# VH-VL binders against Uncharacterized protein At4g17700: the designs that were tried, part 6

Target 1, 164 residues: Uncharacterized protein At4g17700, of Arabidopsis thaliana (Mouse-ear cress) (o23610)
Amino acid sequence: MEEYEFLVRVREAGGFDIEHLMDTKPSSCVIGCREFDNNDDYNAHIVLFARMGIHKYNMIQGTNLQLSCVEKYNYRSPRVYSAFYITLIAKDPDACNSLVTFQTRVVEEGFNMTKLSCNIARPKPGPQENAALPRHSVDLEPVDVFYKGSLPEWPPEDAFNDNI
Key: E = the ipSAE of ESMFold2; O = the ipSAE of OpenDDE; V2 = 0.75 times the mean of E and O plus 0.25 times the DockQ between their complexes.

## First folded at step 1 (VH-VL)

Design e05 (framework fv_enfortumab)
Fold by ESMFold2-Fast, scan of step 1:
Structure e05 (fold): chain C 164 residues (1-164), chain A 122 residues (1-122), chain B 107 residues (1-107)
Amino acid sequence: as target 1 above (164 residues)
Amino acid sequence: EVQLVESGGGLVQPGGSLRLSCAASGFTFSDYSMNWVRQAPGKGLEWVSYISSSSSYIYYADSVKGRFTISRDNAKNSLSLQMNSLRDEDTAVYYCAREGYDILTGYYFDYWGQGTTVTVSS
Amino acid sequence: DIQMTQSPSSVSASVGDRVTITCRASQDISSWLAWYQQKPGKAPKFLIYAASSLQSGVPSRFSGSGSGTDFTLTISSLQPEDFATYYCQQYNSYPYTFGGGTKVEIK
């Protein structure tokens, strides 16, 4: 059983970006990946969980992020509880409506949302591959993530996604 | 109203290839994950492959990994299964199945096609 | 892989009888189990999801119960149209796995 190695790689990837690992998933693992379609009320609970994560972050950090859309989510099927790793796009009205890739993890203990907990709620950490990295991870602010570098002058992107 | 219609089955020699298709109608195809499930003559059901609504997530049964490729064309409401290096053990009726979803109840196959028969023999 | 074991492999019963089919998972799958009916020469038909939730349009004589590793499908009053093979399926994790099937034969 290679379940330990698979779970280590999932943990190293943070649980949110694991598509490249799914081909090696052992049969005993209870982890799946899903795309989100914003047009389907069938996924209303994922939207609720996404809003919970944004609300928690806003409350703690004093920000005003707003949900724009859900990109994808990964889940752990229940044996005792369910866990959802949701990747979403938020708008930051305090930074000229810049877009932020945001991550939240919601755990449902018991059936029918008897107990919900939000364990992770944060902007997605920036790329670190080619830079000298501090011992502690540092989250970039949305403006730094969105406007980092020099771009030709274009009209602002309208921030829609037709393929999620 | 929901319909799934498979095609592309037939007789093929061991080592040969076939491409199966599934035509979907009566629902918004791009909103649903799709699966292939097969059934050998006189045997039970065996899950073969999964593809997510936008094709970002794809999974295969160990028995077909490296030989079969699942794909979809959302503009044409179609699902495909490219089968290479076919073996006698791949002889089965192949079903196209839609994956329903509810956050509280999970994932299950709520609609199935009628199936297309694949026979691998000389 | 999660192994799904069904019993009995076949059962013969009269119209009006109560029929119980058992499905056992090799690991805890909570309630993530579906039941399907397959008539000879036909595609499977979805009956039950989440172990006990009956799909719209399925007759009320069908019911499901269980959680964890032990599950049952019950037909409270067997009808002639219930002649079929019944399959359980876990959808707790990939790969999805099915039971071996139970053939219900009406006397």
Scores: ipSAE 0.007, ipTM 0.493, lowest interface PAE 11.9, mean pLDDT 77

Design e06 (framework fv_enfortumab)
Fold by ESMFold2-Fast, scan of step 1:
Structure e06 (fold): chain C 164 residues (1-164), chain A 121 residues (1-121), chain B 107 residues (1-107)
Amino acid sequence: as target 1 above (164 residues)
Amino acid sequence: EVQLVESGGGLVQPGGSLRLSCAASGFTFSSYWMNWVRQAPGKGLEWVSYISSDSSTIYYADSVKGRFTISRDNAKNSLSLQMNSLRDEDTAVYYCARDEYQLLYDYFDYWGQGTTVTVSS
Amino acid sequence: DIQMTQSPSSVSASVGDRVTITCRASQGISSYLAWYQQKPGKAPKFLIYAASSLQSGVPSRFSGSGSGTDFTLTISSLQPEDFATYYCQQYDSFPLTFGGGTKVEIK
């Protein structure tokens, strides 16, 4: 499989549920799908990013979701940035601790995590609510159908060194 | 057709300043990462600076860090490089280059013709 | 910084010859390598990305191979328009770095 064709398919699928595409992944693409494991090389970072997504969602929506566990994550690490597509289970204490499948995308730019951004933080939408990226888009960011406008970064960049 | 046209080069004394510009046409400029690459007379290519589509990510080669500032104006389809504290070693042809960031890889699919900067007393 | 070393620095060749240019990275870069062609007085032209993927419109006589640290650009049957300097470039990590160039000149 050609690299460009594979990346187009990843983009069309939104980045979170791409396991069905991995058998055709070219070796030139640094894209991985991983079940969450306590011995994973990224364990501490993934948990941190998951908490960032939950916190950002709670801040803008006025909810009180809590991280229950990380289910899986996909990562893409070309030279300019690393993008993490994290699928997690959150519990909603305001709804009798019901479980919600939640998705967040965290992008790490620059060397030594000098800039982190959270572009997607939402409960997993149904099939008809998902939007594919425009074919001419140069960014692999899925359409944010839930959030309207810019969200603040959280936590501040310098807080990460104290918690990781 | 994709076109990148550089301007602003010239002769300047050491310690002086120049501002280079790159006018883009034939594509959606606001969707692409942009680069400056230079080439000293008779030498090879050297990457200088990188700017993301929204200006949120910017990087410089160590040789120019603190002296050069890259910027862009998406409304005007233009890329700029402000060059301060110029040195003899900055003498080169400066190319504006478009980044094929669609694959999230930084190779340069289109280049401008270049503008010449000469730093000499 | 990843150092990119090209060899040879120059090669003399005749039309119809098979020309091979090598590029070596100081550390593993997977296949994150591009090739460019530059003619005297002109801007570089993009040829190949991901070590082996040919850009649309580039003649099929050009091919790239390799992964990790060792890479090759091959011109299977040199044409008059192919006399130029060729550069490799890694895009695995910052800063982006180019090889020193290989000049393909007429014998």
Scores: ipSAE 0.007, ipTM 0.492, lowest interface PAE 9.8, mean pLDDT 77

Design e07 (framework fv_enfortumab)
Fold by ESMFold2-Fast, scan of step 1:
Structure e07 (fold): chain C 164 residues (1-164), chain A 121 residues (1-121), chain B 107 residues (1-107)
Amino acid sequence: as target 1 above (164 residues)
Amino acid sequence: EVQLVESGGGLVQPGGSLRLSCAASGFTFSSYSMNWVRQAPGKGLEWVSYISSSSSTIYYADSVKGRFTISRDNAKNSLSLQMNSLRDEDTAVYYCARDLEWLLSYYFDYWGQGTTVTVSS
Amino acid sequence: DIQMTQSPSSVSASVGDRVTITCRASQGISDYLAWYQQKPGKAPKFLIYAASSLQSGVPSRFSGSGSGTDFTLTISSLQPEDFATYYCQQANDFPYTFGGGTKVEIK
């Protein structure tokens, strides 16, 4: 099976920008790529996870980034959501509403979403299309972080159980 | 070529300490989670500890929790295991192993050759 | 913790034989199971992941099957280099646990 080789290449590419690898994806592979769309059955999950990543980054960095839109996300199978690599556009009200391509990886661990963790939350590394200077990634992977409870703009906790 | 080379094993008295090291080469070390797995003489494999690529997530087997400390230095491409309060049952060959953490399935795709730890009174 | 029970503990076989090794999990682990080969004095070698997917470079005579709690490793036509100890490992949850191993030995 070529799946192992494909997964190694996805990992080495960082998981967010893997369109160039999709031509080599084995038919047995459970990794999917999606552009964000109004008909996406997982809109609530993806938006929640996107906001969680931004919130985590804002808390650690003291910023006030706001979700503008979700661009795309990569995930395992449609029926098994163990990890989401979400690329989104955020705006920075503290910098004249400049737009920033932002990346967050959200992992669901445990058979009942016992633990949600945000392993990556950072502006996309390298030059930003609308930025004068390159921005560097900050590794915000949490130490045994469990997200549960009330955060700004979060839906009810049971929303996590949709389409698992 | 991917290589993992362990060192630091040796003979130690019960209650003593040892520090194991694993030198990684041939891949981007900072992009992979790492594990320690041990094997007692004539016995099977036992997972010991996990550390994520950024060091922010760490797990230990119950048998070593509170006594062993896993750490990594991504600038030096090295993984370490500090072993304190060693016991006879810690006698084993210790392997460092790379995994594919992003799958949430911690399969060990590359292993070092191992370093031997003997705890003897 | 998820307990992995492997059987048999040893099997005697001849070159060309079909060898079957089984692995049972105490809880459902979907397909989060790997198989490793270990030769005396050497580190384990990664053979199979996700219960049935062959690692690159592993001969096609090796195959894995199963899901949930019952898993099988099959060597369809045993070769001299296949005499080794084989281990299953669940990757469904921490702590990761291995089966007790199956030694495949000559005759």
Scores: ipSAE 0.014, ipTM 0.537, lowest interface PAE 7.1, mean pLDDT 78

Design e08 (framework fv_enfortumab)
Fold by ESMFold2-Fast, scan of step 1:
Structure e08 (fold): chain C 164 residues (1-164), chain A 120 residues (1-120), chain B 107 residues (1-107)
Amino acid sequence: as target 1 above (164 residues)
Amino acid sequence: EVQLVESGGGLVQPGGSLRLSCAASGFTFSDYEMNWVRQAPGKGLEWVSYISSSGSTIYYADSVKGRFTISRDNAKNSLSLQMNSLRDEDTAVYYCARDTAMVTYYFDYWGQGTTVTVSS
Amino acid sequence: DIQMTQSPSSVSASVGDRVTITCRASQGIYSWLAWYQQKPGKAPKFLIYAASSLQSGVPSRFSGSGSGTDFTLTISSLQPEDFATYYCQQADSFPYTFGGGTKVEIK
């Protein structure tokens, strides 16, 4: 009961700003919160997912946002299904390099990113806006279908090599 | 209030095809992942296939992969399962089930089932 | 693939009895387990989620417990309408897998 109630609260809070809920997290729950750090085990993946979210948003909305930095991410990781709620800062070169807090949710299903989906890609809602997310507010096509086999060159040269 | 109604079952010979449908009502269909679960006569429950809320993510049980195709039409609130190259082992009651994958990964509502019999 | 083992396969009990059904996962699934009730000729009904949380509308005589690999469903005082087969289901990973079921037979 405890775990279901916690997950419902996470969803109602939007999944991105849940630090205030972590003190009530059941010990059995696999949800974690992380500030982005160069020592993070998921560093390369998180950066890739952040860029993917921005790129898809740009293509859909006709914007030209660029990744400035990743602030934090929350994750849920049952085996063969992982969800990442990433909060990042983007800049808009078409608006005097103004900064916007951006949110993207990426689901990784299967082995080695065999299947990725981006369900949320949006600027962070304002304080007076409802931040709760629908179950799938933006359910975008799988990466390979969306790009039609032409993925952009955004992974860093060492993006998936933790062994340098 | 939430209702799922399956149809399309019947008797078919080995190697034949059937298309199952599930009509959903009483909830925002496009917000929910959907599943097909089957049950052979006198046996337990076996998960068959999953489809995400938009239809972009699909999974199959190994036993049906390459033969069955799951699809959905959110404008019509309907879920479908195209079943090809049917085998005797596919004989079962097929249930349409709503998934809470975003929240809890459980089957919170089930249809009444439609019977598929594969025999010579 | 996570194997779910239920025991016993069947149990006979009288109205008013306390009934316990167990479910074991072949590997750790945290609390990602649900219980379903299936009456003869009917679709399964969602009873319990997250191992121990009772679904709205389910009588309080039903309860679930456990975490990791070992789980239990308890019916504190069996009623005539509880004649059914009960299934556990792991929700940790695809493919979703169910236990073999436990048939509760009312005398």
Scores: ipSAE 0.006, ipTM 0.520, lowest interface PAE 9.9, mean pLDDT 78

Design e09 (framework fv_enfortumab)
Fold by ESMFold2-Fast, scan of step 1:
Order: sequence, then structure tokens, then C-alpha cells
Structure e09 (fold): chain C 164 residues (1-164), chain A 124 residues (1-124), chain B 107 residues (1-107)
Amino acid sequence: as target 1 above (164 residues)
Amino acid sequence: EVQLVESGGGLVQPGGSLRLSCAASGFTFSSYSMNWVRQAPGKGLEWVSYISSSSDTIYYADSVKGRFTISRDNAKNSLSLQMNSLRDEDTAVYYCAREVTYEYSGYTYYFDYWGQGTTVTVSS
Amino acid sequence: DIQMTQSPSSVSASVGDRVTITCRASQGISSWLAWYQQKPGKAPKFLIYAASSLQSGVPSRFSGSGSGTDFTLTISSLQPEDFATYYCQQANSFPLTFGGGTKVEIK
């Protein structure tokens, strides 16, 4: 598969459910799938990113979702940033404690946590999950208001940077 | 043709200093993260230091932290390693290595091109 | 730090043999693993990245497999130019670490 065609398919899938595309991945693409693993040093960062996404969604939508667990995450590392596509389970106390499959995309630039952006934070779209919560995407405003001292910079436009 | 050429190695007494240089050619040096990797005589490879393309991010192996300083000059296509307070265990061939970068990939921390190395010997 | 353990330290083989080298990480590194070939007196050569992806120009007799903590490099039919020392490297987190190397030598 041509690289452009592969990235179009990944973008159409939103970057979160791409396991079925990995067999067609060009060797030049650094895109990978990782299960949440207690042995991995990234666990604390992934949990932080997951909480960040839930909190931003709650602030924007007026909800009170709580992190239940992280299910998986995918990563993509274009030359100037690293992007994490996190799938997690959230609990909604305002909707009979329903469980919601939730998705958030967090971008880290400069290898430091203070230079973060979050541009996807939403319940997973589709027919398979939680009809009790709205199915909508949110384009998050700069993270500097949420994280004191943050220097949010939006990543360069690429196949994953579509704010969905 | 991608080339990395190290220089600056030599014989030095314990406690002495050396400055290694790596001259890059055949690629856009300012677009790549660079590394120093060393190999003691008859031993394996040991990663020493990393510097990002913009110099915003720098890492060191614990064995050299506080003694070695990595730097780069993108206008001159050069990478440097200032080595202070040298010890016997710093005796090694020092390689300059480029981080591999692919279209639509970012930080990989793999090394696709290496220089031929420069020898540093620390002894009395 | 992530410790990388290679086995065996050396292997004696003949041209045409299948050679298998293993590498174990002390903690999960997903597929962030590369393999390098080093001939005496020469700089290392990049062979495999992301555990299983063959670098351009590397012969198809080389292959890599594994994920998490256990990884394997296989040379399906050893050629005279393949006698060298092979190193694995984890690229998951800093500090970057290499295995101790496996020397493939003439039987």
C-alpha cells in the first residue's frame, strides 16, 4: 500500500481503532498500537493524558465523567511531535453510572509534559456504545488554562490532525 | 551520500578533557536528532548522549552525566561532545549516529547511519 | 533503566545454516526494538527497526519478530558476509540501551 492511501485510511478510522490496518502499514510509517501495560514507564503519562481528556470534555459539556480504566492507546510520531490516541472506559454518575467508551487524542511536543495539546475528547462514536451520552467531538481550546504554565502549540497539519 | 566523520579523539590522562566533533554531509543536518554511542575495546555498544534537531531536548547516560556536554551547530552541520573529568572507563571508540526519520514518522530513537568512530584512550 | 539481555553470546555456524538470536527486555518495550550488524573494525549497520521491519537494502534472509519483552533475529540461510556481531537496541525510553551482542562465527 501507498503511504498516502494508508494514512487516509488511518485518518478515516480516527486513529483509535486501526488494528485491522496494521498489516497494510508501509514500513516508513511509525504508527503503532500498544496495550495498557503496568510494566511500562508510560503508564503514568497515559493515565494523565486520559484524565486530561475527560476533564476537558467535562468542562466543555458540563458532564461529570470519571476515569474507570485505560483500555489501549495508539501512537504516531511525525518528525515534530508525538500523538497518543487513547481509548478508555469512563463512568457517568449523572446517567445511572453508565460506562462509556471514551476517546482522547493528546499531542506532546519537545519531549515534555508542559507542551501538550488535546484536540479530541469524546465518547466513542458509533452504534456499539452508550446511547445515554451525546455522541459528539469537541475541539479543545489551548491547554494552558487547564494546566498552569502550559505552552500549547497545535501540531503541524497532517493526516491525523483533523480535530475529529 | 550520507556521511558522518568523527574527529578529536586521542590519548589523555585521567581527569583530562577532550572535545569530539562530528562533521555531517549529504543530508539536511538541522532536521535530524543526533546521538553519541561508544564501544570499549572488546565490549558492546553503550549509548552516551542524545540531542534533538533544535537542541531543545538533551539526554545523557548516567555514567557521563555532569561530565559530558553534547551540542550542535546546525549552520556548520556539526555535532560536538565536550568530555571533562575523563576516567579510565571512558576509553572507547566514540561513534556519531543519526536518528532514523521516515516520512510521517517522528522520534524513533533508531540509528540508520554511523560514522567510523574516533578513539579515546584514557590512561596514565 | 531497561536491561537488554541477548542469547547466545556467541554461535558457531556454517554457510547455509539458519541462525536464531534472541533478545529479552527487562520490561515491556512494545515493538520499539532495532537490530544492528557490526563487523570487526567497522561501525554498526542498521538492519531492522520496529522489531520486524527490514531496513531498505538489507537482504530478505534477515527477519525479526517479537513484541513486549521477547524478540528474535533470524538469518534463514547464513552467507559468508553475515559473520559478524549482532546487537539489539530498545528505543522505548531513555536511557537507550543495547544488548550485549551475539557473535556469529565460522564453525
Scores: ipSAE 0.000, ipTM 0.489, lowest interface PAE 15.0, mean pLDDT 79

Design e10 (framework fv_enfortumab; at its last look DockQ between E and O 0.05; V2 from the best seeds 0.00; counts 0 for: pae O 8.7 > 2, grease 18.95 > 18.9, placed apart)
Fold by OpenDDE, look of step 2:
Structure e10 (fold): chain C 164 residues (1-164), chain A 124 residues (1-124), chain B 107 residues (1-107)
Amino acid sequence: as target 1 above (164 residues)
Amino acid sequence: EVQLVESGGGLVQPGGSLRLSCAASGFTFSSYAMNWVRQAPGKGLEWVSYISYSGSTIYYADSVKGRFTISRDNAKNSLSLQMNSLRDEDTAVYYCARDEYDFWSGYSYYFDYWGQGTTVTVSS
Amino acid sequence: DIQMTQSPSSVSASVGDRVTITCRASQDISSYLAWYQQKPGKAPKFLIYAASSLQSGVPSRFSGSGSGTDFTLTISSLQPEDFATYYCQQYDSLPLTFGGGTKVEIK
């Protein structure tokens, strides 16, 4: 399969649930699917990205969702940027701590400059199964102390645009 | 599939010059930074040079700075290494290696694909 | 420059053995470390970075761990195709530097 075709399929699938495509992934495609594992070194920033998505959603919707666990994340890194498609479970304290599957896409751009953006942050579309149980607890210890604490208010969408 | 094919290696006398090339295919070459890494016979790996995707950022190891010049032609999916004032210690297999983006770093990274290498021998 | 020290330089093992390779950085490199496998006469092959393997096709028996200055590559159950030389590489700072390598050979 051609790289472009594969990427098209990934996009059509939404990027979050693409495990079924991975057996046909061309070697040239820097895409992977990972089940969240607390033993991974990248747990810290994945968790941060997850929190970023939740925070954005909360700021926009006026909700107070809280990260319960990260289930999985997909990634695409064409070098010019990295995109993370994170599937997580959030709990809603305003709804009797009900659990909701949450999806967020976080993109990191730049070589000499780094820009972090969250362009998808929402409950997973479609039918939600109430039986969704947390598979992996979020371990906050791996998170760098610098990033611990409450997240700041979400900046305006144009806050990080470069004035060239 | 991703392919990197080095060429241009050979035998050269000390003080001589040689130009290595790396032909890339199977990926969008212009989207990736590239590197040269060398390995002396029976020795370990040594990073030689880095060039960003656009060629605007270049780095060299101190051992080759001032003597080697890395360049790329994105239109031709080609990476080059001009080696001047060659020394005996430059004898090595030279690999071109694609730079993989680190998910957490915004600077230098690791190498996800390597060519088969081309041999450079500097000897009098 | 950041010096990367691998240990051991060589290890003799049998199929099925657990093999552990250590890489130590001369300074804190956070998690900016990659591991490579090289077979004789072949180019190095990327295995994993830091403690996570995001490279498709890398067997699950390979795992990385560590941060700061001490890192470990573990092969949980050595397979015949795993006999090779392994290198760590830091990408925290320029110049990029490799460890000296660890040769995993047949006992």
Scores: ipSAE 0.011, ipTM 0.562, lowest interface PAE 8.7, mean pLDDT 85
Fold by ESMFold2-Fast, scan of step 1:
Structure e10 (fold): chain C 164 residues (1-164), chain A 124 residues (1-124), chain B 107 residues (1-107)
Amino acid sequence: as target 1 above (164 residues)
Amino acid sequence: EVQLVESGGGLVQPGGSLRLSCAASGFTFSSYAMNWVRQAPGKGLEWVSYISYSGSTIYYADSVKGRFTISRDNAKNSLSLQMNSLRDEDTAVYYCARDEYDFWSGYSYYFDYWGQGTTVTVSS
Amino acid sequence: DIQMTQSPSSVSASVGDRVTITCRASQDISSYLAWYQQKPGKAPKFLIYAASSLQSGVPSRFSGSGSGTDFTLTISSLQPEDFATYYCQQYDSLPLTFGGGTKVEIK
């Protein structure tokens, strides 16, 4: 059965790096692979999900990885759910801003996508020597780290000192 | 070998309660969403309820909402359906059915393996 | 709810016949359709998903086609073990719904 064989190969590949399998994808199989760019219909959702994955990993592991850019994502979106396998590049500020290829799986479930689940959130297994910013990376606001620092002192105590 | 074995069916009078169980073996139960599907005598198939692999997402057919409760125990590889306020129209064979593993989401909403079924008869 | 209508409700056929069963959805379900076979006294058996993808172990004489609202299941050369009731099921949206079934019986 063509699609059963295709799904077995997708499982063996882990779902994130399946571009080499797409030539054998049956026409009935609703799975897409996309490089990330600003004209993507899913742009806002994918960025949100990438941030969520990084945040979840940081909370669990006590790390401080920062989202640098989204490289690509694979998706399947029948009406009752949408599933996204997102590959992104993160920076590790605790390791001289070294780059880490990171992977997260996010599922939207229920009518009108009312429930979110993050089941995978981790650095890509294997050597990180090939981690690099993709050619078409996008600039992202550092929203994930906005509240990790100390808030500014306000108002400054010195503002009311008449003798300075 | 994947196996699903239902139990707990029987004869009960209207307004009564019954608890169905489904014992799973031969696969990693905690990785699959599960469903209950029923079939009245001489009639077609009717979807009853869905539970996600973790148990956090649950759906019911309108005909059973408020009366039936689906649950699972992943440590015991067991699926359950608590049926309260039973009616004559609940008479059916009840099947435990596994969602085919969808690598992308962990569910697919079509059923690659079914149990043998357990018969529920609601009769006065 | 998406309503699934199967036709015919029953068909009488002989071994070696080509049998076609039709399933119609009340709205567009793309290719999110599965087919099942049920023999008397037995649980349903999974045959096809995504309208046309045959489950491993299912004989090649079974095939599915269609998209949108109109779907067909074809048995190219009916065998004795194929006399059963066949059901379509949409999985585009909840609640999940089945067709009424088509009984393939001996002529």
Scores: ipSAE 0.017, ipTM 0.593, lowest interface PAE 5.7, mean pLDDT 81
Fold by ESMFold2, look of step 2:
Structure e10 (fold): chain C 164 residues (1-164), chain A 124 residues (1-124), chain B 107 residues (1-107)
Amino acid sequence: as target 1 above (164 residues)
Amino acid sequence: EVQLVESGGGLVQPGGSLRLSCAASGFTFSSYAMNWVRQAPGKGLEWVSYISYSGSTIYYADSVKGRFTISRDNAKNSLSLQMNSLRDEDTAVYYCARDEYDFWSGYSYYFDYWGQGTTVTVSS
Amino acid sequence: DIQMTQSPSSVSASVGDRVTITCRASQDISSYLAWYQQKPGKAPKFLIYAASSLQSGVPSRFSGSGSGTDFTLTISSLQPEDFATYYCQQYDSLPLTFGGGTKVEIK
């Protein structure tokens, strides 16, 4: 299978739940998948990216979702850019601290400087929702403005909670 | 299916200005980076400018930096190139080119669809 | 900047001939090389990405090969519609650069 055809299948699946496609991945395609358990330390960058998605959603929807943990992410090693499809668990204080599975896509782009953008930030649809994905997600502007030109600060104390 | 239609070319004096437009249809324009590529009469292809899907990342060839401004309007499916301080060497056919969207990492920097071009002639 | 050198600048060939066009990069670009076909008065047409991967709908008589600095485009049996100018383009780094073109003409 050629890399372009594999990437089309990944695109059709939405990028977040692609485990079923990985057996068909050509060796020339550099795609990584990472799942976390209780004993894993989170990558500092992934926690930042997860919080970018939650923050963008909260700002637009007027919510206060809080990061609980990161379940998994899928990424492609960059030629010139990288993208991270992150599945995380958020806590919703306004819904009696209920847990919400949440999806966000963060892209690191730029030849001359590193810029971050977030163009997907949404609760994951439940098993009972329609097969098509209608307007369950906010059509968001990129969040590039938050992290233009530098990534100097990580939120280390809040990033490593093992419990919800 | 995919269509890119350039407009706004014409004859202009050195030092003048011109705005090119590219109307896109048949695909989700806001998901793709876009480029301008030009071709002087009887010459090869020269990359001019790049703009990311959101418009947040922009690059220019050295020959046009400070004189040309690329922009996009995702609500209207349009790409623009404002050309100021035009010079004789800017005479070319200007093509609007779609950058193949790489769902995973952004853009691939090769051009899978091209418009038919619009001609800019700079002469005194 | 990465200089892309195409050879030959032109080739005269007959229908049915095998035509080989070369493209050399001034530095290692891995396989980040695309090929385009352009007929007079027309826009370029995308043929090949990643040095060797054919775009959907491109006839199988077109093939690409190479990695690093040396690349080829081969037309295994030239057809009347293949008389055109062919360009390579690197997409490893900015600025994006094209080769000077190779014109394939009727002998």
Scores: ipSAE 0.013, ipTM 0.540, lowest interface PAE 7.9, mean pLDDT 80
ESMFold2 (binder alone), look of step 2: mean pLDDT 93; pTM 0.951

